# Miniprotein binders against q9bqp7: the designs that were tried, part 43

Target 1, 240 residues: q9bqp7
Amino acid sequence: VPQNWFPIFNPERSDKPNASDPSVPLKIPLQRNVIPSVTRVLQQTMTKQQVFLLERWKQRMILELGEDGFKEYTSNVFLQGKRFHEALESILSPQETLKERDENLLKSGYIESVQHILKDVSGVRALESAVQHETLNYIGLLDCVAEYQGKLCVIDWKTSEKPKPFIQSTFDNPLQVVAYMGAMNHDTNYSFQVQCGLIVVAYKDGSPAHPHFMDAELCSQYWTKWLLRLEEYTEKKKNQ

## First folded at step 23 (miniprotein)

Design wm4
Fold by ESMFold2, fold request of step 25:
Structure wm4 (fold): chain B 240 residues (1-240), chain A 103 residues (1-103)
Amino acid sequence: as target 1 above (240 residues)
Amino acid sequence: SERIKRLEELAKEILRLVEELRKITDDPYVLMLLDYAELLAEFALDAAKRGDLEEAEQMLKWAIEYLEWAVEEVKKLGVSPEEIERLIRKLEEAIRELEELLK
């Protein structure tokens, strides 16, 4: 049980935005500062057992690929994730940016994989936008806030291929989503709130992506787990 | 003992190097590697304070490996070459200290 419980939802905000379909989604810039990011909190609260498993897997990969081969593999997977997010931001942005889109960015198996999900996405409110929870003191950069099948969601896009270090840090995907949600719901840059989450796992070969919908009750359950991780991080960084 | 103190000081030096590298770049791949180096150095510091020398040495070895990897990636970016060369020299000193501790 967290000692500093805080609600994920803001009773002073509507769960139904008032604006007509916006032509320009919010994109609040993320700036490096003293407040930890969601992903840093989750990474810094890995257990020793998780780290031992990671290092064992890493050494096996190095034995099979060589040190340079392993580093190249890891770098390429990271870059593919970055390109995937860039492509999705471009696709979901207003059409006035169409002429500036990178044609090769849009030609990937990951983008093909999410096409059936994108057909159900509308009402985009935010893209690659910073969130801050001033009371709990954490920041993040959320991928997307939009309606999915009529439900306003914080949407997190994931690639299925990841090196083991990223896989362990991203098995916390539901915690990441609810952390962004809680921050957005209490961030003065946003005038509305979101109560649902969506995690979309895309496949390199173009196979249909797996959507993982999180309703408000499930988000509240994961929010408790996020608060525990944040509390652990804060205690760990005391005296630093 | 002196060995515990040397392990603690090495962990602290690794943490200082991590922070100095963070000042050079905000590249997310480099920052991810630095976050792992930091976590491992903190585990090493905790192990040294508990007197678990074997765990402290292993954690320091892994922390240094991530730090070396991060330096390689920063060099690929081509940013702040004079500062990165200074940090490389400090990293080489840390590696020598760990090698002496492992003897």
Scores: ipSAE 0.777, ipTM 0.908, lowest interface PAE 0.8, mean pLDDT 86
Fold by OpenDDE base, fold request of step 25:
Structure wm4 (fold): chain B 240 residues (1-240), chain A 103 residues (1-103)
Amino acid sequence: as target 1 above (240 residues)
Amino acid sequence: SERIKRLEELAKEILRLVEELRKITDDPYVLMLLDYAELLAEFALDAAKRGDLEEAEQMLKWAIEYLEWAVEEVKKLGVSPEEIERLIRKLEEAIRELEELLK
C-alpha cells in the first residue's frame, strides 16, 4: 500500500461536460520546472531486469544493423512517433487551421492503422495538454482527452512495429495513462473529470490498431501501482 | 577498497555530466537518453556501494555509452558549442578512468 495515498478521482468534479466547455480543445503548454514528469518518474524507476532486457535487445540490434545503424534506427523510430502524434493532433483539432496539413504526415501506415479507432472518437476536450498534480508533485503532457464509444477517456497513442494485443504488453503505458488522469482530475486548469483510459497501439504496416480500454476499476488498480512508482522515485531522489 | 571508491566517484561524475547536459537542452530525445544514462549511473553507484564491482563496471559502461550518444545528439542540434566541447573533454576523462578500472 502506498504511504502517501491520494485518490485518482476527484469527488468535487463531474464527468458531465459543463455547458461552458469550450468548443476548442484545451492545449496548456508544458512549463519547464524542477517538477518531475510522468515519463521521467517511470524511466527513473525501471528495474534492473528491465534494463538488462533492453541492453540485450540493443546488443542484438547492433549485431544486425551496426552501431551507427542502430542509432539511426532509434532516431527514426522516435521521429516516426513524433510525426504520428503531430498528425493525430492535426486530425483531432477542430480548427482547420489552414496550415497545410502536410499531406505527407497523413500518409503513414500508423494513421491508416488508427482509422477504425478515430471513427469512435468524438468530443475532443484536450490535445497535447499539460497536467499538473500539485499535491503529489508531478507533471505530464497528455496526448488526448476525448470520448471513445461515448465514454470520456484519457487517450494515449503508441506506435509499434510488433503486435501488442494485450494491455500487459504495453509495459508502463497503463501507469502513464492513470498518472495523467489523476493529475488532470486534480489540476485546476481542468473543470471536468475523467474515469476511463484508452491506450491505442498503432502499427507501421497499417494493420488495425489495438485499443486497450481501461475502465474506472482497472484505472484504480494501476493508480495504486503508479503511486508506488512515484514514492520509489521520491525516496531515490532524497537519498542522492 | 580503492577500486570501489573510484567506481563510486566515476558514477557521480557521470551523474554530474547528465545534469550539466540537461541544463543546455530541452530536446525530448536527448532527455530520454540522459534519463537512461542517469538510471544506469545510479545502478552503478549502488552496485559499487554493495561491493558488486562487475555490475558497477557494466552499468558504468552502458551509462557512458548513452551519455556519449546524448552528447552527439546535442552537438547535432548546434546548442552551446563551447559548453559541449567542455563536456566532451570531461566525458573523455571519464572514459579513460573507466578503461583504467577495467584493466
Scores: ipSAE 0.788, ipTM 0.908, lowest interface PAE 0.6, mean pLDDT 91
Fold by ESMFold2, look of step 23:
Structure wm4 (fold): chain B 240 residues (1-240), chain A 103 residues (1-103)
Amino acid sequence: as target 1 above (240 residues)
Amino acid sequence: SERIKRLEELAKEILRLVEELRKITDDPYVLMLLDYAELLAEFALDAAKRGDLEEAEQMLKWAIEYLEWAVEEVKKLGVSPEEIERLIRKLEEAIRELEELLK
């Protein structure tokens, strides 16, 4: 139970159509900041047991690949994730805002994997856009806000092949989504509210991606868990 | 007690080096490696304060490994070579201190 509970939704900023609809999805640049990011909060609140398990996994990988092989593997997986997000931003952007489309960026199993999901995505409101929760003092870079099957969602794109030490627990994926949602809902750069989430896990071989929809009630439940992690982070850093 | 104090000071030096490297670059991959070095150095401090010398030593070994990895990646970026050379010398001193503590 968090001590400083705060609501995920802000009714004073209702999500409603108006005449000032943007012609281009929002892309607020991420600025360097002393306010912690969502991913830093989650990483810095990893348990010791999680770290021991992941370091044991790292040692097994090093035994098989060698030290340099493991570092190359890790770097390549990180790069593939970055390219996946860049490709999705390009695909979901209006043609008028594209500078140059790299066809190699669009040639991947991950992009094939999400095609059936993209058919259900419309009304893109934000892409690769910074969010800040001024009251709770955290920042993030959300992947996408769009309608999925008629429901406005914070959508998070995941590749399934990220190295386990650097993606934390898979239980953290919903926390990341609701943290972005809460920040966006309380960020003056955004004039709308979102109560649903979607996590899309894509596969390198092109197999159909797994969508994990989060309705408002499920988001509220994970929001409580996010607040606990944020409190843990804040307490840890106040004594430094 | 003296050994605990040396482990605590080594963990604090690693944390200072992490902060210095953050000033050199904002590359996301480097910052991720530095976040792990930081977490492990903080675990080492906690272990040393509890008198768990073996845990503190293991956490420091892992923290230094992430810090070495981060330095390698920064060298590939080619930024601030004079500052990187200074930090490499400090990191080598930290490694020597840990090796002495492990004897």
Scores: ipSAE 0.780, ipTM 0.905, lowest interface PAE 0.7, mean pLDDT 85

Design xh5
Fold by ESMFold2, fold request of step 25:
Structure xh5 (fold): chain B 240 residues (1-240), chain A 88 residues (1-88)
Amino acid sequence: as target 1 above (240 residues)
Amino acid sequence: SPERLEEIIRKLEEAVKLFEEGKMEEALEILWEVMEELIELIEETGDPELYEILIRVVDAWDLIDEGRPEEAIRILEEAIRRLEELIE
């Protein structure tokens, strides 16, 4: 249990926007601050299992591809992920037309993979939008806030070359989602809150993406784990 | 150390039972705990046999994700047998 518990939800907020909310999805700019990002916190507090799995994967890939081959492979994977996120932002933005989009961004197995999920997504309220938790002192850049099958969600898009049919195989992704959710729910740039999460794992070969829906109860369970990781990060920085 | 190995065996046996019942997510949570305990034991002892057992647990997880639970169960049963040999 975290020593400094803080609630993920804000009881003074609703998941419904008022009539004065913008009709275009919010895109709050990310500012360079000394306050740590969600991804930085998680990277600096990896569990023993995560470290082991990462190092084993690196070792096996280097054995198969060589060090230069591994560097090229990982650079390509990073580029594909970046292009996937750019394509999704473009697809989900109502103010952009197809003529204003890079056609190459729309052609990938990952985009094909996610098509069946996208038909269940509506009511986009935020895209690639910064969040800040002033009390807990962390920031993030969430991918999307939209309705999925009628539930308003913080949605995180991921690419994978391996199947992830169970949320347990997405490792830290649920922590990212709840960290963004908690920050958004207490960020004055947002007039509403979100109680559900969604992780969507897309596949390079176009196979149907796996959605991992997180209801409010599950989000609360992962929020506790996020708070522990944030406490661990803060303690490490005191000792540097 | 024998007591910790016995606990790992009990957890793996529980995970196997859950996989047989189709309760994949509960079983994977147990495997995550088993991985942590094995890593700690490897750090304390340097025992290469424990490392090989950890690899089998990881391989079983991958097989579960690939929809091959029967193969995952066989690998976990071998891991259990190897752990039992370490106690004997």
Scores: ipSAE 0.820, ipTM 0.940, lowest interface PAE 0.6, mean pLDDT 89
Fold by OpenDDE base, last read:
Structure xh5 (fold): chain B 240 residues (1-240), chain A 88 residues (1-88)
Amino acid sequence: as target 1 above (240 residues)
Amino acid sequence: SPERLEEIIRKLEEAVKLFEEGKMEEALEILWEVMEELIELIEETGDPELYEILIRVVDAWDLIDEGRPEEAIRILEEAIRRLEELIE
């Protein structure tokens, strides 16, 4: 049981989606502060399993590509992920910001992969927006808050070269989603609450993305795990 | 300890059963626990056989992700046999 228990859902916020379709998605800038990001917390508290899998993968990739080849590969993967998020932001933004849709950004296998998911996405309320949990002292940048199949979700877009048909194969992604959800639900910059999460795993080859929907119950379960990771991080920092 | 190996075997048997039943997510949760227990044992013992068993568990996971559950089950059953041999 977490020592510093805090609810994921805010009882003071109505569960009713305020029917006011915000005309413009929220985009709160991330403030650089001493507060750890969700990503930092998760990276510093990886499980033994994750550390093992990551190290095994790294060693295998270095063996196959060499050290320089691996660096190039990693850089390319990062760039592709960034471009994918930029493309999604452009697609999901209601303002045809006549930023020249770099037509090249839209011509990716990842974008093709998520097309069937995008059809079920509506009512975008936030895009690339910062969240802060003041009480638990963490921040994050969420990808998207929108309705998926009529349910308001924190949506996290991921890229993968390997199939991830099961939520367990996404490792810490569920924790990231609920961390953003919990922060948003208690962030004063947001007037609404989210109770569901969605992880979308997009594939480079354009194969259909896997959606991992997280209902309120599953979100609550992962929230407990997130709190434990946050406590571990906090303890680790005190001992440094 | 034999007791820890027996627990790992029990969990793997449960995971196999769940995979056979098509309960992939529940089975993967058990595999995740098994991986942790194996890693801990490897850290303590340095036993290369346990490492090979761990690799098979990971490979089984990959096969499940690839939609090859029958092959994953076979690998896990082999892992169980290897663990049983370590207890004997």
Scores: ipSAE 0.852, ipTM 0.941, lowest interface PAE 0.5, mean pLDDT 93
Fold by OpenDDE base, fold request of step 25:
Structure xh5 (fold): chain B 240 residues (1-240), chain A 88 residues (1-88)
Amino acid sequence: as target 1 above (240 residues)
Amino acid sequence: SPERLEEIIRKLEEAVKLFEEGKMEEALEILWEVMEELIELIEETGDPELYEILIRVVDAWDLIDEGRPEEAIRILEEAIRRLEELIE
């Protein structure tokens, strides 16, 4: 049990869309503060399994590509991910931003991969928006808050070269989603609450993306795991 | 300790059963635990055989992700046999 328990859901917030659903998605800028990001917390508290898998992968890739080749590969993966997120932001943004769509950004296997998911996405409330949990003292940048199949979700878009048909194969992605959810639900910049998560794993070859829907119960389970990771991070920081 | 290896075997047998039943997510959770236990044992013992078993568990996971559960099960059964040989 986490020592510093905090609820993922805010009982003071209604699940009902307030009548003033802004026609424009929220985009709160991330302020670079001394406050750790969700990503930083997760990276510094990786499990033994994750460390092992990452090191094995790295060694294999270096053996295949060389050190310079591996650096180039990593840079390309990062760039592809960035372009994918930019393309999604453009797609999910209101029509006025559509005129500036770089058609080249839309011509990717990853975008093709998510087309069937995008059909079920509506009611976009936030895109690339910062969240802060003041009490638990962490920040994050969430990809998207929208309705998926009629359920309001924190949506996290991921790219993979390997199939990830099961949520377990997404490692810390569920923790990231619930961390954003918990922060958003208690961030004063947001007037609404989210109870569901969605991880979308897009593939480079354009094969159908795998959606991993997280209901409120599953979100609560991963929230406990997130709190434990956050505590571990806090303890490690005190000992440094 | 033989007891720790026996527990790993038990978990792997359970995972195999769950894979056979098509309960992929539950089985993967068990594999995740097995990986942790194996890593800890390897850190303590430095046994290269345990490392090879760990690699097989990871390979089985990859096969499950690829939609090849029968092959994954075969690899896990081999891992179990190898663990049993370490206890004799």
Scores: ipSAE 0.852, ipTM 0.942, lowest interface PAE 0.5, mean pLDDT 93
Fold by ESMFold2, look of step 24:
Structure xh5 (fold): chain B 240 residues (1-240), chain A 88 residues (1-88)
Amino acid sequence: as target 1 above (240 residues)
Amino acid sequence: SPERLEEIIRKLEEAVKLFEEGKMEEALEILWEVMEELIELIEETGDPELYEILIRVVDAWDLIDEGRPEEAIRILEEAIRRLEELIE
């Protein structure tokens, strides 16, 4: 269905790290540039269902909280997500010391929520690291690359107020994961590649997080959908 | 058009069957497609009954995520009946 198909995996690379790979996770800085980010592509190509769900949610929240209450609520949710990602980067960083960790970052329901997932995570290769797909012309900032239950994954951490036991309820998250994966697999800053993905949905009350594992076949399916969204974005910009 | 409403009904009936079989992910994918078709029809017709049916589909999705599939199925079956009345 994509007009210009491109492979997600790079046959010139192994998914196995070299023996000489550094023990400190990669953290490639995000460069300010003109090419679109994964999140911008997805935001500019939201489906009719996503737009409807978002607008309905906003209307209901404003009715409940008022406009000022809604702004406060969304600001707080954003801050909680930021703190969650900071805590995870700290926990997963091998050179982070206890004195350098904020005790409040380590004490949250979201961190409790993911503990059972973190027990299965090892071999961290990248944290909060930029990726670029030179050929398809997009960039991103991935959360984590690590092994999950023995499989090297691009891992995306999400917070949610509602249960998300099925990957379908994570909407565009799988596209985000495979877009990062495809970019990383073709980015010269990385010497390895990844064939699997993981979305981890964490809950404020500490309830067990829901992992959504994506094997290579499922990643390929979502990659096709990502290519369609990127194609739609490109066509939209041409008509502006 | 009645043909488009009939297609939506068939998809909802398939989704109900899949929910009854415990095939939640396949059924949710169908609901996502149904939501798109309903939104398009609402944009074309302005029919408030279709908007209410769309809300029912969204509510059913939420109930599935909450682990309440029996309630979700009942809501979808009512949505089917309301669609059938629109054809008539």
Scores: ipSAE 0.766, ipTM 0.923, lowest interface PAE 0.8, mean pLDDT 89
Fold by ESMFold2, last read:
Structure xh5 (fold): chain B 240 residues (1-240), chain A 88 residues (1-88)
Amino acid sequence: as target 1 above (240 residues)
Amino acid sequence: SPERLEEIIRKLEEAVKLFEEGKMEEALEILWEVMEELIELIEETGDPELYEILIRVVDAWDLIDEGRPEEAIRILEEAIRRLEELIE
């Protein structure tokens, strides 16, 4: 049980913005200061299993590719992920037209992979938008807030070279989603709240992406785990 | 320490049962717990057989993700046998 419990949902907010909300998705600029990001908190508090899996993966890749080959490979994987997120932001932005988009970004296996998910996505409220939890002192940059199959979700887009048909195989991604959700729900830059999450894992070969829907109860369960990780991070920094 | 190995065996047996019933997510949550316990025992003992058992648990997880549960079950049953030999 977290020592400094805080609710993920804001009882004074509605799931729905008022009828006069603009059609342009929110994109709150990220401001950086001394407070940590969600991803930094998670990286600094990795579980023993995550550390083991990461080190095993590194060891095997270095044996196969060499140290220089591994560096090149990881750089390329990072760039592919970045381009995927850029393409999705472009696709989901109502202000952009095809002539304003890089056609090369739209032609990828990852984009093909998510097409069946995108058919169920509507009502985009935020894209690549900063969130801050001023009380718990953390920040994040969420990928997307939109409706998925009629439910307003914080959506996290991921690329993977391995199948991830079960949420358990996405490791800390559910914690990222709920951390963004909790921050957004208590961030004065937003007039609405979100109670559901979605993790979408896309594949380079265009295979159908796996969606992982998180209802409010599941989000609350992962929120408790996020609070514990944030407490662990805070304690480490006090003693550093 | 035999008590900790016996608990790991019970968890693996329950995970196998759940995989056989098609309850993949519930079984994977048990495997995650088993991985933690194995890592802690490896840190305490340095036992290379426990490391090999941990690798089998990881391989079984990968096979589940690939849609090959029968192969995953066989690997987990071998891991159970190896753990039983460590107690004996």
Scores: ipSAE 0.823, ipTM 0.940, lowest interface PAE 0.6, mean pLDDT 89

